# VHH binders against LysM domain-containing GPI-anchored protein 2 (LYM2), part 43

Target 1, 295 residues: LysM domain-containing GPI-anchored protein 2 (LYM2), of Arabidopsis thaliana (Mouse-ear cress) (o23006)
Amino acid sequence: QMTGNFNCSGSTSTCQSLVGYSSKNATTLRNIQTLFAVKNLRSILGANNLPLNTSRDQRVNPNQVVRVPIHCSCSNGTGVSNRDIEYTIKKDDILSFVATEIFGGLVTYEKISEVNKIPDPNKIEIGQKFWIPLPCSCDKLNGEDVVHYAHVVKLGSSLGEIAAQFGTDNTTLAQLNGIIGDSQLLADKPLDVPLKACSSSVRKDSLDAPLLLSNNSYVFTANNCVKCTCDALKNWTLSCQSSSEIKPSNWQTCPPFSQCDGALLNASCRQPRDCVYAGYSNQTIFTTASPACPD
Below, E stands for the ipSAE of ESMFold2; O stands for the ipSAE of OpenDDE; V2 stands for 0.75 times the mean of E and O plus 0.25 times the DockQ between their complexes.

## First folded at step 19 (VHH; framework vhh_7zox_3)

Design zz1 (from z7 with D31N; at its last fold request DockQ between E and O 0.89; V2 from the best seeds 0.85)
Fold by ESMFold2, fold request of step 20:
Structure zz1 (fold): chain B 295 residues (1-295), chain A 119 residues (1-119)
Amino acid sequence: as target 1 above (295 residues)
Amino acid sequence: DVQLVESGGGLVQPGGSLRLSCVASGFTFSNYWMGWVRQAPGKGLEWVSDIYSGGSTDYADSVKGRFAISRDNAKNTLYLQMNRLKPEDTAVYYCAKGNDEHVSPYDYAGQGTQVTVSS
């Protein structure tokens, strides 16, 4: 059933996930950035494949969907956004309005009440701060990494339409969400949509592992020293290049990519291979030869 | 430059306790959530716990009720109290700094401290 909770019972307990935000009222990227506690607008820009110089005051039309990345944590079989997303109660707010109108139906007031241990959701005070538990998941799909996307269902949608829109299939959507078909598809509630992720060579011991990026998006990793792009038209393979577009966050200067062994690039498995980004450590950006040799 | 220096690891019998510390420098410690991640031999990084600037905490299911994360912002120090340790807690434990970007939850980790739980 569409409970507003996403299943997260696999081996991965934290990840980066994605929500689709829209509002009935016009807003700006700045307001969305503030609402979701996104410190750098570029995280939203990359999730929507917008240029880095996009204005914070760019208008977002009513019902226009903006993808917002969130930090996901999984516990007791479900995933919710971590505690960095807080909402401060303003004049005239009631919790149901916050859930449906301010957060676009991505959460319910019942869930907000539950995680904040609010005894009575009708008795909230101006200035109270509440954790907003957005639904998310870190589970793999058929052994593969996916980007779990919280899609708020529009009235009149079908699973087939949603599947076509996001590049998945009806059976997967139904099974992932614990429903049997369109009769259980509820408008104005979040549906867990598994977006295909580009293939990544990032090592499992890298802080950015797994590096999950869906089609038509980009991200800066390795302390802003590496830009990665996912494009389905480029064979669903991450394209990661060194970048000087953004000041390094924890380093004085960006380390160079490590060198790939020329023998591994050309001699192994009788096919050409490229030297690709493989993650980072505190002082080193790693590379590896890709693709892997076939069995 | 950012630095995170973990200490307090060692060899402990099952059921024992250890307290890990992490001294931070090179950034405004109180502005960032902090966490512990661990790496068992041959495995990737596994999330253990987070503590936020306001003091709220979260824990992985495998450690809830046994581990307690805390911080002292005046001393730029993060702690992990580990009680009722089990052999599966054996790992290198890393102190990790919250990421201002959304590509990953952390963008810097220390060199780690080894915890070994064995009879």
Scores: ipSAE 0.761, ipTM 0.892, lowest interface PAE 1.0, mean pLDDT 90
Fold by OpenDDE, fold request of step 20:
Structure zz1 (fold): chain B 295 residues (1-295), chain A 119 residues (1-119)
Amino acid sequence: as target 1 above (295 residues)
Amino acid sequence: DVQLVESGGGLVQPGGSLRLSCVASGFTFSNYWMGWVRQAPGKGLEWVSDIYSGGSTDYADSVKGRFAISRDNAKNTLYLQMNRLKPEDTAVYYCAKGNDEHVSPYDYAGQGTQVTVSS
């Protein structure tokens, strides 16, 4: 049954996830950024593979879906967005309206009420701030890394259509969401859709682990010193390069990539393996030999 | 440059308590959410607790009811009160700065402080 909750087993307690936001009314990237507490617009731009010079005032059309990255944490078998996403009640707001319209059906007013311990959802006051618990997950799918994407089901949609749209299959969608088929598919509710992720060589002890990117997306990591991109056409392998496009955070200057061990690069392949990004700590950017042999 | 310096770790018996501190510098501490993560031997980083700029807190299931995160913005200091410690709490504990980029929860962590719980 679609409950609005995504399963998260806790094997990975925290990760990045995506939600598909759409509004019935025209809006802007700025408004979306504010609504979901995204500090830097480039996070949204990266999730949607938009150029960095994209304006905050760019119009988003009615019913246009924008992918929004969220911080995900798993608790008691369920994944929810971190407490950084809050909504301040405005004049004449109705909690159900906040859930269905303002947040595009990604959350229910019942869930908002529950997590904020609201005694009466009909008795909310202007200026109150509520945590918005968006659904997410950090689970692997059949041992493979995926980015969990909260897709709000459109009326008249089928599992087959959704599966085709996002490059998965009906059985996977049904199982992931605990439903038997289309008969249990609920419109205007979030569906957990697994997006295939590019393979990553990031270490488990890196702050940006796991580094999960879906197709046609990019992120800045290692304090903005590394740009990573995911492209299915490149064998679903994460491509991470040093970048000067953004000023480094926390560091005065970007440190150089560590050197790969030549012995590792030459091991077990006809041609030397690529030296790839493996995470970072303090002022060190780590590298490792790619697990794949060059063609 | 951003600096995070942890302290307060040590050896304690099961059921004991420790209070960790983290002094932050090089950024506007009060504007950021902060957290604690830990790394046990042979394991990756595990999330422990968060405190947001507004003062809201969150905890991993494994530490709920036992640990308390707090902050003193005037002192640029993050705290973690750890009570009823268990052997499985043994790890290096890191304070971590909230990330303005949605690539990870944190973008910077300190050198860590060792916490060992053993009889």
Scores: ipSAE 0.911, ipTM 0.955, lowest interface PAE 0.5, mean pLDDT 95
ESMFold2, look of step 19: ipSAE 0.733; ipTM 0.876
ESMFold2 (binder alone), look of step 19: mean pLDDT 84; pTM 0.849
OpenDDE, look of step 19: ipSAE 0.830; ipTM 0.919
ESMFold2, fold request of step 20: ipSAE 0.620, 0.718; ipTM 0.802, 0.877
ESMFold2 (binder alone), fold request of step 20: mean pLDDT 86, 86, 86; pTM 0.875, 0.874, 0.872
OpenDDE, fold request of step 20: ipSAE 0.006, 0.909; ipTM 0.282, 0.954

Design zz2 (from z7 with Y106F; at its last look DockQ between E and O 0.91; V2 from the best seeds 0.78)
Fold by ESMFold2, look of step 19:
Structure zz2 (fold): chain B 295 residues (1-295), chain A 119 residues (1-119)
Amino acid sequence: as target 1 above (295 residues)
Amino acid sequence: DVQLVESGGGLVQPGGSLRLSCVASGFTFSDYWMGWVRQAPGKGLEWVSDIYSGGSTDYADSVKGRFAISRDNAKNTLYLQMNRLKPEDTAVYYCAKGNDEHVSPFDYAGQGTQVTVSS
């Protein structure tokens, strides 16, 4: 039972999305990493703007929210996490407990049962593995890219409070989730919250397109050769720089950025321009002059 | 260095079939989920299908029921069986390697193979 349906019916069928995870009990970043099948802890660190040297065993307090990035796939008008997130049934588990307590209310037992085609959700066995379909969306909002964030609503929350917390507004939240007011908010259930994304010059044919990053987060892209940050104080513009902090993942060495030389010299352009990251291929890291020349 | 080499593209009439192959090297193939993305002329990349290490699969709505992804871990090879092809399937098809980072689903793609569906 979610407040909204996490509609995903636009032209983009996969993307990176966020969920807000919390637990009633103290836990660690290591446990969260394992629960959500996150291969490298730095993906969680970047989503929470934590230093790269943060320990896997750092305590996460009860009810503390950790943002977890997920791979989102859209099918039949709805977005769910892709099939890399699995949960192995342990002694004494029931699906409702797994959904509410282990996954922090981000998913319902009905949805787990549906996507796994479980014959009897009350008759599960130790060792069974189930795909966990976390809610997400890749849709644009009013023609603009956003980072869809699955926020588990706290008892007593209002749309106004949630809007203020996440930098959006009541009308937008209500419309996105198909509700008209606070009385339709479901406590302890996910709400689709559209986080503003930093503007990006990443090409549509780049493997990291669309590169969607919300305020106060960072990612490594281009085989770990480029670090991008999003900062509202820099006019919501994605800042990407070459990085040697992490060994390249698929390349022997990081290729140099391509040059913007000719584009910066355009005499018909009446505004100053910088050479910015524009994505990558398996052979090169692209740059482009930004902003575009006016016409 | 990672290499992905696609093959099996070509010209085919609507309703026809093609089988794409992708030979991988430079990484432990069985550890990674793999997929296909495609690029129609003048368009960006469009996700087609994934296959996970355990063998589960997923498909874009536009190809579900018509395309079948498979892998042979012993041969480091990824396949895409494409049936009942339509003109809108015309694109360069890229074999893609799963990303250990969550910035994007794939972090490496091959040179691609052209699929053209026309009468």
Scores: ipSAE 0.769, ipTM 0.900, lowest interface PAE 0.9, mean pLDDT 89
Fold by OpenDDE, look of step 19:
Structure zz2 (fold): chain B 295 residues (1-295), chain A 119 residues (1-119)
Amino acid sequence: as target 1 above (295 residues)
Amino acid sequence: DVQLVESGGGLVQPGGSLRLSCVASGFTFSDYWMGWVRQAPGKGLEWVSDIYSGGSTDYADSVKGRFAISRDNAKNTLYLQMNRLKPEDTAVYYCAKGNDEHVSPFDYAGQGTQVTVSS
């Protein structure tokens, strides 16, 4: 495994992933949105659990980490961000600078050079556009869905510290990244960190499958008709509700949630199960009985 | 409303070829990446290929070298050339619109067209 590459060889070939972006200089959410080709600011807002009315011009302090959602695609055992994330070379740019400073160490100039088939990374020209292959993964962890988060390792940090920070363990981090221990932990390089995801009842045939949300985040799905939130304090269960906060996309109006099967709701629980979001297709929003019995 | 209408599916023998078409309407076609997903019997949706607004393409490993995605923005049409088809390619193929939200790659799909590869 090449340094900075995340393994992606699981059952899912495409998914949503996260990267932790930090800039040495002050910046704005707008700039970050542009840099990572995020179409809607709310995607960034959701990933960071920020209110929808957050200003695009909100200052991001130096070294402040902003979680940025990316579309991940698995190819040949490795996951990379989609090809819409491009950087246009500016005057005096150096590819290594682009990698380490502009993209905060989330990618290497070697990887950029490789995927763009740059013959000489030292011979780049102003105005050239390069695909930025950010590391990501769609792999399950021990059979469980996780949100892969690209964490840029800080100098002096340890696996234990990182594991504690993100609610995982040293062994898991080491294995996931193919390293033995702290001695192989490289500063200023991305580390694949698995974030626990809220349980989801989204069907496998849904367009938003798998719907993976980490703690303290939200997303709009089903053409903005459904808002889903993940809160560890709510038993790590994905909470999806009908939403009118955003104008529907692709649909003129939001369809109603399908009715849950009463038999399923009443099955095997003291109290009826909740009717929960199960995905969507065409013009239908699916529902199903919650797998857990209500308290 | 967004509409995606697939065509070109059918029954073909292993090693054969098909060309799928998808006509899009209800949105600015050229502004979105597009793709194909497929659903085999008893399985979930599987990503097949996508083509970005800039024309770049990507493929699932299972179809690399065999399938080719293309688009005609003037015609609002997406294509999938499928060569050297295998039985495992049997599925309903859906034309899909790129998702502006970072939830999934695609946020809308057509009704699908059946592709059956069988001897």
Scores: ipSAE 0.715, ipTM 0.874, lowest interface PAE 0.8, mean pLDDT 94
ESMFold2 (binder alone), look of step 19: mean pLDDT 83; pTM 0.849

Design zz3 (from z7 with D31N Y106F; at its last look DockQ between E and O 0.90; V2 from the best seeds 0.66)
Fold by OpenDDE, look of step 19:
Structure zz3 (fold): chain B 295 residues (1-295), chain A 119 residues (1-119)
Amino acid sequence: as target 1 above (295 residues)
Amino acid sequence: DVQLVESGGGLVQPGGSLRLSCVASGFTFSNYWMGWVRQAPGKGLEWVSDIYSGGSTDYADSVKGRFAISRDNAKNTLYLQMNRLKPEDTAVYYCAKGNDEHVSPFDYAGQGTQVTVSS
């Protein structure tokens, strides 16, 4: 495994992933949105559990980490961000600078050079556009769905510290990244960190499958008709509700949630199960009985 | 409302070829990346290919080198050329619109067209 590459060879070829972006200089959410080609600011807001009315011009402090959602594609055992993330070379830019400073170490200039077939990374020209292949993964971890988070390792950090920070363990981190221990941990390089996701009842045939949210995040799905939130304090269960906060996309109006099968709701529980979001297709929002019995 | 209408599916023998078409309406086609997903019997949706607004393309490993995605923005049409088809390619193929919400690759799909590869 090449340095900075995340393994992506699992059952899902495409998915949503996260990267942790930090800038040495102060910046704004707007700038971050532009840099990573995020179409809607709310995607960033959701990933960071920020209010929907957060200003685009909100200051991001130096070294403050912002989680940025990216579309991940698995190819040839490796996951990379989609090709919409591009950087236009500016005056005096150096590809290594672009990698380490502009994109905060989330990618290497070698990888940029490779995927863009740059003959000489030292011979780039102003105005050239390069695809930025951010590392990501869609792999399950021990059979469980996780949200892969690209964490740029800080100098002096340890696997234990990182594991503790993100609610995983040293062994898992080491294995996931193909390293033996702290001696192989590289500063200023991205580390694949698996974030626990809330349990989801989204069907496999749903357009938003798998719907994976990490703790303290939200997302709009089903053409903005459904808002889903993940809170560890709520038993790590994905909570999806009908929403009118955002104008529907693709649909003129939000269709109602399908009715749950009463038989399923009443099955095997003291109290009827909750009717929960199960995905969507075309013009239908699916529902199903919650897998857990109500308290 | 967004509409995606697929066509071109059918029955073909292993090693054969098909060309799928998808006509899009209800949105600015050229502004979105598009793709194909497929669903085989008893399986979930599988990503097949995507084409970005800038024309760049990507493919699942399972179809790489055999399938070619393209688009005609003037016609609001997406294409999928499928060559050297295999039985495992049997599925309903859906034209899909790129998702701007970063929830999944695509946020809308057509009704699909059946592709059956069988001897």
Scores: ipSAE 0.482, ipTM 0.771, lowest interface PAE 1.3, mean pLDDT 92
Fold by ESMFold2, look of step 19:
Structure zz3 (fold): chain B 295 residues (1-295), chain A 119 residues (1-119)
Amino acid sequence: as target 1 above (295 residues)
Amino acid sequence: DVQLVESGGGLVQPGGSLRLSCVASGFTFSNYWMGWVRQAPGKGLEWVSDIYSGGSTDYADSVKGRFAISRDNAKNTLYLQMNRLKPEDTAVYYCAKGNDEHVSPFDYAGQGTQVTVSS
């Protein structure tokens, strides 16, 4: 936590990560969407398990946390958000205000200055555009996929309280962030919180692999033709179904799910098997029998 | 329908160069970040590089300094200049379109072009 950088050294060079945004002033989902360059509001809606018809002008109360998904890249052992998140300098802005007040403490002005190669952070001009390098990670935790969540620590928090809130433990949280106890927690700074991900049967050669969702969220994949939901109460198993709720993004119509082979579903295994979403190609939505039979 | 058509792959010796091209249609090319992903035999997809609408670029650590991505918005064409090729670069290379949803970086890929780096 001390640097605000998240370790990102796994084999995956890019992934989807999550940040917790809040502001001291009331705002709207539209303003948050714009601030984080989110093309479709439904990405924010899904990350917060909000109905698809939620208004862009819905009020977000002061200090209310909204989860925002971001594209993450690992570079030189550290994860930062992709270049699609930028900020245009306005009248009376200084970088420290942008970092702390506008971006809710998710980034430091030093980091903004570093990645943008700003010669003097005190001499910025109205209209300059800067990449905002939010912290993120694509690393597995103990061999398992997790959703890395940038949690801005509130004054007076403890590791135990944060761990309980997000379903992890004090030791894991401390080790992940390179700290040994509560005295090293820095208020108003991001902490890397590993959220458990629902298990998925998505093929490694699918554009949406690995498909990582945390509890109580949903996403549209396969060109908006498949809706996937993660619910801890459903055994932490990703639930994906065909959807017509949103117009396909690259197809004229949604192709049907491929048929599972009846022999695979009826194979004698120690547990029953279902036909589940397994990813997509340019013309096909794949399925597979899950769970796999033991060796 | 969206179409991405890759070309320029082939067989090359280690240390050689290739230039990949991708012609795009069916969407407003200049509005989307674009990239290259690759698939080695028996492996999943590996991100190689991307380029944003404004021309900013990023690269996987394994290709930095050797590969250069570029785009020509007037011709709806994406390029990948590949220099100092290594056997580890052997893969099918796919041109990929940026995703408006945050489920994945890319939501559409072409049929790919084979690059083989072998003595």
Scores: ipSAE 0.688, ipTM 0.876, lowest interface PAE 1.3, mean pLDDT 88
ESMFold2 (binder alone), look of step 19: mean pLDDT 83; pTM 0.848

Design zz4 (from j4 with Y106F; at its last look DockQ between E and O 0.90; V2 from the best seeds 0.69)
Fold by ESMFold2, look of step 19:
Structure zz4 (fold): chain B 295 residues (1-295), chain A 119 residues (1-119)
Amino acid sequence: as target 1 above (295 residues)
Amino acid sequence: DVQLVESGGGLVQPGGSLRLSCVASGFTFSNYWMGWVRQAPGKGLEWVSDIYRGGSTDYADSVKGRFAISRDNAKNTLYLQMNRLKPEDTAVYYCAKANDEHVSPFDYAGQGTQVTVSS
């Protein structure tokens, strides 16, 4: 059947998700930032593991994929981006062009028309603003949190090729997307790809919970006071350290990490356990003893 | 200096109504989409509702049709009208400010207001 609507039926109703954007024309990171309503470019930089000082005007080549983080909402069994992402109709736009050329095939014109209650998608006016419902999901995979990634399928791709590229398998991709195999894989349509997330010690009551990062990405959290990175080569474990690289967003100065919650000395470990980031509140940054023994 | 102050909670019988309020300060309220989250005893945070800068709204399936979120930008105040309350709605309710970063939808929550639904 048709791909492009992502199942979102678990107990979690909101989450952070990821889309792969590309355009047939050269563009810039600034234009992508504007298109997806990303307030701070560093969110795109972190998702693509780019240096923090990367220029807004850096060229993005035709068909080059840039990962863009989005806020996901689940309702009635389907996940779509929240209503913060809007597009203003310009001269000569039609909805099918907006869906395929402007948004790189991440959304269909039918879905844009549906969520905006457009009576006739062929009669749109310059200046109209439409919510762009990008596909996403918050569902766990086999009981584990994953980063759901909307991958726009290239002509001639196979499920095996996509699975190898993103570290998953044919059966998982086929089942997740409600298809049997390659014959039902549609070019230029999004496929739900479950990226493995680094493990973390972030509390479920933290303002950044759940904090899910895929391999080779970073993020600033705790009002820009903490930088977290995900590295598969470090046993898929989230590494979070205090940072002064960015001005605190809601605090005058970054608070110190709290007293470590939990015992660092453990008879099963040869060395004391590390004290690791465990999330934050509007007043403090939490830490806890790492569940793993050091080397 | 972001402050979010919730009020309007209390004890109510099943089928009753409450109206929650949240007064915001320390930021330009009208520039941010806002939300309500709740936490039942021994459970994690559960998203309830969002309201966006243009006035559109979203709701968790468990509250859709019973709860109504609204905002008054002139008063820097967010509201949650809660109707046909059920025992399952018992929780501390938090007003939440949208996050500028994509680490989570919200980057601040207030101290909360307790809602208890029981006979």
Scores: ipSAE 0.576, ipTM 0.805, lowest interface PAE 1.8, mean pLDDT 88
Fold by OpenDDE, look of step 19:
Structure zz4 (fold): chain B 295 residues (1-295), chain A 119 residues (1-119)
Amino acid sequence: as target 1 above (295 residues)
Amino acid sequence: DVQLVESGGGLVQPGGSLRLSCVASGFTFSNYWMGWVRQAPGKGLEWVSDIYRGGSTDYADSVKGRFAISRDNAKNTLYLQMNRLKPEDTAVYYCAKANDEHVSPFDYAGQGTQVTVSS
């Protein structure tokens, strides 16, 4: 595995992924939003489980990690962020500086140079726009959906420490990243960390499929008509509720949730199953019976 | 209201070509990257191609070199030129608008147009 590349060879060619961004200098959520071309601040807020009323001018301290959602596309076995994330070269910028300092080590200047077909990385000009290929993946882990998180390895850290921090294990991390152990762990480089996702009943034909949320995060889906949250304390089950917190997009009004089939709700459980969010189409919010029986 | 109306689908023989069109309305077309997704029988939605605001394009490996996505912002129209079609390309093809929310790549799709590749 090439340094800075995440493997992406699964059946899903596009998905949402996360990157952990940290700056050496103090910054703001606004700056981060701009840097990663996030259209709505609430996307960042949700990824970090921050209240919706959080200010764009909220200070982010040096070395504080902010999770940033990115659109992932897989090609030729590798996942990269979509081409919407671009950086405009400024005065005195060096491509290596852009990679290591501006984007916090989430990408290498070599990768930037490669994808942008830069003939000489040392000959960049002010005003040039370059696609920033952030590492990501849409692969399942052992058949299970996970949220891939690009973690920039801190100097002195170990696989064990990282695994413990993110609720995985050394073997999984090593295998996922194609390394054999701590001796191959590189500081200031992105590591593919699989975050456990809440179970989802979202249909494969839904516009928001797959809906992948890691612990302690929320998203607005179904044109902002549905708020979904992931909490490990709630049995790692995605909780999706109708929401009026945000004005609906694409729709004038939020349609009601479709009615669940009573026969399905009453099937195979002592108590009726819950009616849960199952995705949406252009006009309909789908529901289905929860796969788990209520306690 | 956002509307995406696909056209251009049909029955074609293997090796044939089709050109899909999608007319967008209800939003500022030029401000969004757009894409095509498809759904084959018994399968979920599969990403096909994206075209970004700056004109950059991306393709699924399965269609790379055969399909070409383009857009005309003045006409609010998205296109997909499909060449060297294969039976595996048989699906309903949907024009899709990029999601402003980082939940999924797209948040709205058209009604779709059927593409059938068969001898």
Scores: ipSAE 0.671, ipTM 0.847, lowest interface PAE 0.9, mean pLDDT 93
ESMFold2 (binder alone), look of step 19: mean pLDDT 82; pTM 0.838

